VH-VL binders against q5gan3. Designs and how they scored, part 6

Target 1, 136 residues: q5gan3
Amino acid sequence: MDIKMQIGSRNFYTLSIDYPRVNYPKGFRGYCNGLMSYMRGKMQNSDCPKIHYVIHAPWKAIQKFCKYSDSFCENYNEYCTLTQDSLPITVCSLSHQQPPTSCYYNSTLTNQKLYLLCSRKYEADPIGIAGLYSGI

## First folded at step 3 (VH-VL; framework fv_romlusevimab)

Design b12
Fold by ESMFold2-Fast, scan of step 3:
Structure b12 (fold): chain C 136 residues (1-136), chain A 124 residues (1-124), chain B 108 residues (1-108)
Amino acid sequence: as target 1 above (136 residues)
Amino acid sequence: QVQLVQSGSELKKPGASVKVSCKASGYTFTSYAMNWVRQAPGQGLEWMGWINTNTGNPTYAQGFTGRFVFSLDTSVSTASLQISSLKAEDTAVYYCARSDYLSEWGYYYGMDVWGQGTTVTVSS
Amino acid sequence: SYVLTQPPSVSVAPGKTARITCGGNNIGSKSVHWYQQKPGQAPVLVIYDDSDRPSGIPERFSGSNSGNTATLTISGVEAGDEADYYCQVWDSSSDHYVFGGGTKLTVL
């Protein structure tokens, strides 16, 4: 479905791509706390995701990885591809919750290869991140 | 409404084979993975593996390669487990259970619907 | 392989609160699910994603997960809560579901 593909791609673009990396207002305590607060507001979701990845690269550069998706990520039931290049990524890791719906995150900036989820095998758009490449 | 119904109990001799079926109803079969879980008498739950219901590709836990085969018949929304060359140690209750595929956000992995279980007894 | 550790048994008086623990290395970074299994029956999911309840599960059931320990809490315990309880996670390192060894809850 076009609608499913558009929703997945737009969500990924909005919530997981940030280039060039923005600065959040002084009211936020670090990058991930600002981003995760914004993301939860956009999704109208009070949950505290334990991990979230943000890629700091142009959308068109990321789209090219899904031009041909040579693998299928069985546990996601989606086509996927390993990025051939390491990409600058912020990893947002949940530190603690107080009370249950309030979230505090650690921000880690790193360069990693990752498994990118793609909407189909050929001429696809990125829709998510399956995980970071372990190297083994 | 949403239900998994398994085939009846089996009593087999060592060296025989058995096929346990699991029929799904009340949901879109290919939207959920199908897990197989074993429970030996008086023991805990042991995950055997899962099969992707959309691709038909099975994944087996370390102890369950070779003699164990996961398969599908999507036309009748049925998953099957075949055990060949049965041993006494295969005596157990075998459960099928559905789980959602990981979303792009990777949050839900619980098995929310289970079959009633199929008892397989292997004795001489 | 990732290992989840549960106490083999927990005893509680009717109307009191039972706490069943599930230990795992950095389990607070994982989503923990809890299953109830009564004798002769299939398991029933009672808690998913650490603390959420499926439809039909009473508010007496709650969950938490932080650091190296997840906990299933059952308040106002009833005789009908006697069962084996299993914790479970997905281990992304091995792409395997992992179950704890189970805890028998006795109401006496």
Scores: ipSAE 0.532, ipTM 0.838, lowest interface PAE 1.9, mean pLDDT 86

Design b13
Fold by ESMFold2-Fast, scan of step 3:
Structure b13 (fold): chain C 136 residues (1-136), chain A 124 residues (1-124), chain B 108 residues (1-108)
Amino acid sequence: as target 1 above (136 residues)
Amino acid sequence: QVQLVQSGSELKKPGASVKVSCKASGYTFTSYAMNWVRQAPGQGLEWMGWINTNTGNPTYAQGFTGRFVFSLDTSVSTASLQISSLKAEDTAVYYCARSDYLVEWGYYYGMDVWGQGTTVTVSS
Amino acid sequence: SYVLTQPPSVSVAPGKTARITCGGNNIGSKSVHWYQQKPGQAPVLVIYDDSDRPSGIPERFSGSNSGNTATLTISGVEAGDEADYYCQVWDSSSDHYVFGGGTKLTVL
């Protein structure tokens, strides 16, 4: 389980946290096209994920939300918590893809609460994002 | 080998109850959700809901609250569907099917392993 | 309340290409899975996550999904491909899986 927590937390840190928010070089059309082009990792059987979330906050601030993760997100089979604070988030949404060429993403910067997936109930590390908080 | 084996066919009278079982083997039972899918004679597939095999918490589709109960016996890797107060319109083949839990990166694997189906016939 | 619409039947000659559509509002934002069901048998997953094939499924089966339409394409159709085909998505707004009504593929 400790190995699973280490892998999940490390992947979340590298793929979903970007603080302070970087600017991608000329040649990329927008933030998400640059980010998704440089994503490395453990994406199974799909080179173009439909949605990806990036949090623009310090890692230690994000870790605090998982200190107590009493909720459980049944569909992810993971502990989870709603952030008490709104956070700056970039939403990367797949616009279109053109084989054999690249994926094209829309970049939407927003500021809202989200559901963090946490490695365990108490003293947990963040391992993912279950979704963004809607007003309901 | 990964498989789901369901209990045998059932003939019941209206008002009776039935329990359909689904025994998993060849994989870690609690690592996959268990879905229930119904198919009335000559009709399409209808998703009834799912149960989290780690927590035991069921989720029912709108038409399947009340008379339908999903349960688990994790000691024997078995999921069960109970239907109470049977009606003629419950006549169908009932399937169990596993699916992976959602992952943050948006991969959805569908229902990759299915039981063979259990025919439930409700008649007087 | 999310609805997937499939044609009730599609006919194709052996060796030709069959295309089965699955219509849904903004379905391109969802992951589409496809199942094959032969008479008296349980469904078999033939495509998952729009276009990926499970191990053991022939390369003749492919999928696509964009806008309001997902498509299952079966090239070089064989008599053994005759079956009912169902599309399916996870609807995040209701936290439900939703099946299409099914398409009967007849190989003539």
Scores: ipSAE 0.460, ipTM 0.809, lowest interface PAE 2.3, mean pLDDT 85

Design b14
Fold by ESMFold2-Fast, scan of step 3:
Structure b14 (fold): chain C 136 residues (1-136), chain A 124 residues (1-124), chain B 108 residues (1-108)
Amino acid sequence: as target 1 above (136 residues)
Amino acid sequence: QVQLVQSGSELKKPGASVKVSCKASGYTFTSYAMNWVRQAPGQGLEWMGWINTNTGNPTYAQGFTGRFVFSLDTSVSTASLQISSLKAEDTAVYYCARSDYLPEWGYYYGMDVWGQGTTVTVSS
Amino acid sequence: SYVLTQPPSVSVAPGKTARITCGGNNIGSKSVHWYQQKPGQAPVLVIYDDSDRPSGIPERFSGSNSGNTATLTISGVEAGDEADYYCQVWDSSSDHYVFGGGTKLTVL
């Protein structure tokens, strides 16, 4: 695989996979405040995204879903697949921001199917999350 | 340091039973599935089944039900294969092999560590 | 039940490239593992998940998998590579590992 594909998968692994689920240091209220602070430090990014998803499953299990990535998600310009099983997911939603460098998040743990973005058709690497399955 | 050590060769008569053991060392026994693979003289590899080392639940391949029993003794990190009512066609080398597994996710890796094999010969 | 097909034998001259195929219906949608077995010895995993090498396996060993054919490629073949080679997949429909029939690689 080329460099862009490797970097995309590495970023997804670093930022959106947390298994077993980690307990963050004292001083943080809720899981997402600790996680998002850690991520912003690592990425040296002052952006406070409105929503972020974290999957609490082994990387090997996540990689498996992209074996059958035969759909193309035009909105993301990437191949995609719906996970067959519901996965434990933490949804980090931005609550408030003050000052601009301080982002505060609500943490919601749920079990849902999700749309994975995959680096190519079949036998691909996971590179992101398009969204959670609404089911309706 | 990661290794699987199997019991010694066996010579049995038809109708007898045999128990082959496979002792694991150098890793967390319950973190890997244990597979059994058979190889008849001059033939290829044939997967017999696997046992979940965390739950003790065995899965047998087609053709290996009834006479074949997979078991564990987690206190000594040992998996065992018992064959009852031995037939001449059971003459083979029997291997144990570990595979990384995520059974709750349905993901199975290749078999990265193998025992040295146990020769079972069934003859009158 | 799912079946993997390998040629019974492949011959190659030293220093050349050997290619061993493994045929299976839509095998490109499965993860293929490859094992090397020398006479009187236990099999050794040489490729897992189509193209990854375990530590200790030389870079001369590579793998690919697409459509109905997976391929083990051994470049710069050495006499020590002479062995039987087996492909293997996990068949989710039967919850079984499936081995190919094996290919005897002869280095002449």
Scores: ipSAE 0.000, ipTM 0.530, lowest interface PAE 13.7, mean pLDDT 82

Design b15
Fold by ESMFold2-Fast, scan of step 3:
Structure b15 (fold): chain C 136 residues (1-136), chain A 124 residues (1-124), chain B 108 residues (1-108)
Amino acid sequence: as target 1 above (136 residues)
Amino acid sequence: QVQLVQSGSELKKPGASVKVSCKASGYTFTSYAMNWVRQAPGQGLEWMGWINTNTGNPTYAQGFTGRFVFSLDTSVSTASLQISSLKAEDTAVYYCARSDYLGEWGYYYGMDVWGQGTTVTVSS
Amino acid sequence: SYVLTQPPSVSVAPGKTARITCGGNNIGSKSVHWYQQKPGQAPVLVIYDDSDRPSGIPERFSGSNSGNTATLTISGVEAGDEADYYCQVWDSSSDHYVFGGGTKLTVL
């Protein structure tokens, strides 16, 4: 189980954390087109995910939120926690696709609290993002 | 072999109760959510709700609160639907169907494995 | 609540291409799943996440989803494809699955 949790945390770090935020890549229209192309290649995935989140904060700052992971997110079947602080986040949302090969994304920068998925109850590691907190 | 096997057909009078069971095999029961879907004669598919098989927490669609109860017996990998105070309008085929939980970079909410269905007929 | 709209029926000649639509507000932002149901049988998932096929589903089945319309496309239609077809999404705002009303495909 611990090994699977370590793998989940490593994948989250690789695919959803970008700090300091890298510059817009040449040859792409927007940050997300470059990032999502990289992700799909790394995961050997032909799918065009509808939405993806990237956090622009140090890993150690993100890890601290799962120390108090006392909520459970039923849809994900994972423990989760709402971040105490707003974090800089890029939202990559699918604009259109030309199957089977091309995915095109809109890139939106925002600063919001979010729900982190955590590997267990209390003293856990972050393994994903359940969603953004819109405050309503 | 991944499979969901439901209990047999039921013929009930109005006001009675019925319990439909759905036994899972061939996979880890708690790794997938269990959905209940109803289909009245000649009508379309109607989602009734789902139950988290790891936590036991049910979620009911509007119109399926009160008389309908989802439950689990994880020791035998079985989900159950109980309908109380049966009405003629409850006459339908009831299906159980599994769906995956959301993942961090994507999600799959399609119901890939279905039970064969249990016909519940309510008549006087 | 979120509503999915399907045509009640679609007719197609054998060997031709059938297209079954599923309309919903901004449905292109959601993942659409498609089910085939033959008389007296449980539904079978034929397309998930807009365009992916489960193991065992023929390549003749394909899907697309953009804007306000998702489409299930069946090429080289066979008599055995005659069935009711349902689209379905998860509505995250209500935490509810939503089915379309179903489309009866007739192969004539």
Scores: ipSAE 0.346, ipTM 0.781, lowest interface PAE 3.7, mean pLDDT 85

Design b16
Fold by ESMFold2-Fast, scan of step 3:
Structure b16 (fold): chain C 136 residues (1-136), chain A 124 residues (1-124), chain B 108 residues (1-108)
Amino acid sequence: as target 1 above (136 residues)
Amino acid sequence: QVQLVQSGSELKKPGASVKVSCKASGYTFTSYAMNWVRQAPGQGLEWMGWINTNTGNPTYAQGFTGRFVFSLDTSVSTASLQISSLKAEDTAVYYCARSDYLTYWGYYYGMDVWGQGTTVTVSS
Amino acid sequence: SYVLTQPPSVSVAPGKTARITCGGNNIGSKSVHWYQQKPGQAPVLVIYDDSDRPSGIPERFSGSNSGNTATLTISGVEAGDEADYYCQVWDSSSDHYVFGGGTKLTVL
């Protein structure tokens, strides 16, 4: 799949960080509809991803969380760390599709800790999000 | 050619132990997770859990902790399932099957290559 | 525990279209995979990520997934398609794979 082929810190920075958060991308209804259209175009992918996360924080602040990864996310086979702070995050969830090409998303803005995927154990770059902290 | 080849059928008495092996070939062993799936006679597929082939850490589904142990020998690209204190209800075909690790971008969670299955029969 | 519900059996005449459903709460938010299992054989992945076909799977096999129902569709059914079919998802809330109960497709 095209999305699987374009992983890494550069793609994460480009496609999952938006700071400061913009209101709405021009020409679209809702934040996620515009963002997801851009993301699909950038990755040359016709699929409608089910879920996508966007962090609204400066890249350097996010990079600092990957200075040391204290855990390993087995399901992703990657180092990971729980952010020390809650971060503003938009969750883009697929609502419905109108085949062949139209994807419609719900936008949910939340503020919580997350499990950040890091490229290596020490002095690494963020490469993705494993999930949101459950609050147990 | 990508293959998973399992050990042969076993006939055991209650209380015994059995070890089922699954040998991988044709791909980089540590790049895929290994799953174990059970199928009792006339029943459906039941996921038992998986093992990370890079770290060796197993994850068990509820109901498969204790008597069931997943292990690896990466030097020979082999995953193993050991069942101790065998009971009649352990009678089943046991499959190994590989799956992709999750990726932030990937979304694929299917099992694309399966072993042929190992029949374990527990009877007195 | 997340549960996937399949009809236990579906019958279809040769050359007709079979539809096998997989019900799950908000299953449209998950990626659904489908497996074919013939008697005495290991399962074979026939559809992944809702609608994609692995190499070697005929175009007669297609899939869809929306809302609370995923569907495997087999057009121009052949005798060789007679098998048990299982749907499957990854449940992120429990971090495990979940299989449906299976559907026996009979071609008569």
Scores: ipSAE 0.652, ipTM 0.852, lowest interface PAE 0.9, mean pLDDT 87

Design b17
Fold by ESMFold2-Fast, scan of step 3:
Structure b17 (fold): chain C 136 residues (1-136), chain A 124 residues (1-124), chain B 108 residues (1-108)
Amino acid sequence: as target 1 above (136 residues)
Amino acid sequence: QVQLVQSGSELKKPGASVKVSCKASGYTFTSYAMNWVRQAPGQGLEWMGWINTNTGNPTYAQGFTGRFVFSLDTSVSTASLQISSLKAEDTAVYYCARSDYLTFWGYYYGMDVWGQGTTVTVSS
Amino acid sequence: SYVLTQPPSVSVAPGKTARITCGGNNIGSKSVHWYQQKPGQAPVLVIYDDSDRPSGIPERFSGSNSGNTATLTISGVEAGDEADYYCQVWDSSSDHYVFGGGTKLTVL
């Protein structure tokens, strides 16, 4: 699978938006272990992503941030905008891997402003998260 | 075939300027960033910076601002590195190398295609 | 600045397994890429994103990355594997690529 073909509003909605926040079955230890297992299945990717962000807000609220994309995120080669509001976010951080294919994640809940990737400069759709707004 | 072809070697005097070019072929030029990497004689690889080929905006590593300029000519799929006021310590092989822009996964920062290198020698 | 530490040299007998390490603070949280460079030649990407191989790279090459150490493993080492090997990461704090100092692999 070519990961570049996965960039877009549909994938972002499916893989990075979870509202209301779901509770995974007893077979999964923690939120991120369940979510990341689901994501790897959808992406058909055996790799363990190091970090993933999940926003717990309605899609319509998130779409509003890309109505006017006032910046360009050079590293992503995409238009982007800093959200005006802090959003409830789960940060999934890779803790360890058990070869050959098991991935284990820590789940961290936070409220942060974030850099939202947008499909174009004006009247755009959200397509990803470039990072969280915090002091470096 | 995807490839990067660089200009030939240069022998320059201190204080002169040099322009190294890197011509891309076999792929969409603006879909990949272009990196510049230096290797002084007997030394390791040193990242100088990169240029966004879609916007034309360069980013320089610390120590490579001022005398070093990254530029593009998108019409001929070419990136260029210009070094002004050459010094002896600029003697090195200069490589261009493409890399993917970061995806929403945040993983694709490897440089998969490299130019053959351009040797710049600065001697009096 | 983020610093990657590699041993300057590693020696291995033909047919055995070579392991080249790349040390960095919390490097397990970063994606590590590995390059092979033979004298007078441009570097060649041999591993990207910790453990993935580009097309054309033999299965003998593998990678791992956890905690403070990433490792390039070359099994069944051949004379043609003799080269300098560099690890590399993207440091998001500085928006810079960082290379390790390189390891010379000698096949005896």
Scores: ipSAE 0.523, ipTM 0.818, lowest interface PAE 1.8, mean pLDDT 85

Design b18
Fold by ESMFold2-Fast, scan of step 3:
Structure b18 (fold): chain C 136 residues (1-136), chain A 124 residues (1-124), chain B 108 residues (1-108)
Amino acid sequence: as target 1 above (136 residues)
Amino acid sequence: QVQLVQSGSELKKPGASVKVSCKASGYTFTSYAMNWVRQAPGQGLEWMGWINTNTGNPTYAQGFTGRFVFSLDTSVSTASLQISSLKAEDTAVYYCARSDYLTLWGYYYGMDVWGQGTTVTVSS
Amino acid sequence: SYVLTQPPSVSVAPGKTARITCGGNNIGSKSVHWYQQKPGQAPVLVIYDDSDRPSGIPERFSGSNSGNTATLTISGVEAGDEADYYCQVWDSSSDHYVFGGGTKLTVL
């Protein structure tokens, strides 16, 4: 296992999994403003990501989806799989910004299927979220 | 050090085919996607598509299916564009340009390294 | 298909500030990249991810992106900045890159 894949899974767990869902301290308007502020500080990054997803489910429930991935997300250059179950998700979408220092986010709580990025085809760990399933 | 070097200019007759090559050096070839961009004389940049350099799977923009083929030879870090049944409207400068794959954080990096361009002229 | 709109030309005097716009529906939700192309040369990435500069690009170049308009700002314009400028986004709905039509910056 290379170090980059292991780091990816650890960061995914830390930055994209929040179960049970935690309220952020007063001083932030909305869940995502608190989370994204924390994430940017931890990553030593002044950029305002346009979108970020947080799953509110236990790691074991998420990890099982990457046991076998028969899809490949070409734009990520990673294996991926569509979750069979809808999951509770917070979508953090950039509302407006004063780059590079200030980012303001909308927080939307929803329940839907998503495309998980997996570290490899078989017996893999989740390393990211490629997007949400909007229907066929 | 990081660079893309393209093959030389081509003058072709209508109905012929042409193959433009793009040789990468100074980086891990399979860690970046390779894009093809066309620029007709006096016109703007037009994205033709890209090829995943790890899987070899091409994606073509509308208007560039059929006669246009993206391919790779990873053993020599080279991407190629083949155009068949050339038409006068294919006259353009063709660029290869690398782009990073989408990161786990959802960032899309632009095309940071470009080839010098290959002029393809189609005339009778 | 997603469309980016740029003014065909912008003129600016040396030492002044040039602003080149890129219009697109809800473009603020997308990452915008900017390229400089001088005559007879390949394009050069000057801004990526709305506002970040690649190594070697002067601080005079900056970018912003919100709502329906992204802007490339060049302060203290120099004669050497005369070029065509293109904005670009990745359209996730089609999995395609989309270029704007380009803006010719003239430094008079």
Scores: ipSAE 0.498, ipTM 0.810, lowest interface PAE 2.0, mean pLDDT 86

Design b19
Fold by ESMFold2-Fast, scan of step 3:
Structure b19 (fold): chain C 136 residues (1-136), chain A 124 residues (1-124), chain B 108 residues (1-108)
Amino acid sequence: as target 1 above (136 residues)
Amino acid sequence: QVQLVQSGSELKKPGASVKVSCKASGYTFTSYAMNWVRQAPGQGLEWMGWINTNTGNPTYAQGFTGRFVFSLDTSVSTASLQISSLKAEDTAVYYCARSDYLTDWGYYYGMDVWGQGTTVTVSS
Amino acid sequence: SYVLTQPPSVSVAPGKTARITCGGNNIGSKSVHWYQQKPGQAPVLVIYDDSDRPSGIPERFSGSNSGNTATLTISGVEAGDEADYYCQVWDSSSDHYVFGGGTKLTVL
């Protein structure tokens, strides 16, 4: 169980929040290829996550949603809440891999409500994203 | 050593009940979900459901509601499966297996530690 | 309900490469895990997250997953690799684990 949820909890702010939206590191084709390369480099690992979400809103605006977590997401073993506002989000979806291990991502910008993972029921901090409020 | 140890084999008559236990050791019990997997004679693996070991809330797969109950005793790091009103078609090997909880990063390790299995035979 | 399809059996000669497929609609978007089960034993995780090996699993075992097909590849097959192999995914739409039907690998 080396890398799982513990890294997500510690790195949510750094790896899943980008406001105002920037293109780092430079020199990559598309936003997600740059971001995911940075993320893998920081983790010192060659794993290619299938999907990653990035919110383009100020931390304070995101943090307010975890003031009260009305639900518990059993499969994540975390408190969670549906954001009442749609947020600008980039969805990074794994397109293909090349051996030994290189990851290529599609970048999609969208405005959606999302299920936010929170560190506790009351007065909590956001720690991850369980998914988008969408049937697609 | 990370380990799941299950209770011994059971021979039961139709209509009886059976309780299979699965004792965890070598890791933090509540940090992993516990799955139950059934294998009927000569058949493949069939996922029955899982229980959140932190909240105690079970989730049952289609076909395993009603007669099947997942429970915990966290004080002894043990998960249990109870089957009521046993039928001949319940004859199978029952496995417990741990899995990590989901992450928003897309890392899913599958079921990395399994119990040795408990054979339940239902015959008159 | 999500369904994974495996061939019921695959035969290979010793030293050759065996390929066991797991078919599923858009399975490339899911993480695929593979289990080996020898007669009378509990399953053993041999590949997780499409292509990663747990400690103690020989490098002869590898995996891939793209489109509608995931594949477990065993190179330099040995008699001891004879077993049933199962693929498995988590289906987010139902919040359930799904197993394939299993493939019996026979070495000659």
Scores: ipSAE 0.531, ipTM 0.817, lowest interface PAE 1.8, mean pLDDT 85

Design b2
Fold by ESMFold2-Fast, scan of step 3:
Structure b2 (fold): chain C 136 residues (1-136), chain A 124 residues (1-124), chain B 108 residues (1-108)
Amino acid sequence: as target 1 above (136 residues)
Amino acid sequence: QVQLVQSGSELKKPGASVKVSCKASGYTFTSYAMNWVRQAPGQGLEWMGWINTNTGNPTYAQGFTGRFVFSLDTSVSTASLQISSLKAEDTAVYYCARDDYLTEWGYYYGMDVWGQGTTVTVSS
Amino acid sequence: SYVLTQPPSVSVAPGKTARITCGGNNIGSKSVHWYQQKPGQAPVLVIYDDSDRPSGIPERFSGSNSGNTATLTISGVEAGDEADYYCQVWDSSSDHYVFGGGTKLTVL
């Protein structure tokens, strides 16, 4: 069980945390196009996810939110918590794709509270993002 | 070398005022928050509040509003604490200490650099 | 307001392991920092974020934090470790730091 938590947390750290935020050369046509190209290379696949979130905060800070993970997010079948603090986040939204190989993304930088997915109830590690908090 | 150097000890009468200074060196002053911590004789550490070195906005803990004023002079990388209408109960060592709170999550790193302390004694 | 509870004193023989506790409601959900203060000196950060050591702090110092109790552990205690130790957290509900009352570690 602990190995599953480690794998989920490691993937989340690698794919969804970028602090301090890196700059991509202009040839990439923007932040999300550079990041998503890098991620597709690391994941060994050609999928074009419709949306991807990136948090611009230190990993240690993000880990702490899952220490009190007492809610269960049924649609994800995972424990979850609402961050009490707003996080600087980039939202990568799929604009278009040219099958089979090219994905093009819009980049939106925002500061939002979000729902983190946690590996278990209490004393857990972050494993993903369920979504942004809309106030409802 | 990163350091905080505080002003010298003060001996004051009740009703007087005192200004304690804390000069930073070896780092970018406006990138770290400055905290003030008090320690009365034989007592523990008591957090008084912090000041945002980038904006100049102070935040005071309960019990430290009114007579206590945090201020900055960014041109000389100095934070100051002024105490007005001194009372015997203000007798303490006053510390300045930086933390990384001006980053989004700096409070996870604690107060890593402290001044040497300024003893303020209030007696008649 | 949030309160941290420490034992007022802990005694340990040289070379043995000292454990200093810090009690707080759901403290495991918070980042705990530990400070060492020797007589006449400013506090020194010895552990931050539950278990991490600043540069220069020997590996004999370690920390843990779960449930309602955080613990500072000092193994192979030396005479020079005799000091007051304070735990501290950031309380997000009040937007302020909270210190424990301190524990005097006596060696010998």
Scores: ipSAE 0.000, ipTM 0.523, lowest interface PAE 15.6, mean pLDDT 83

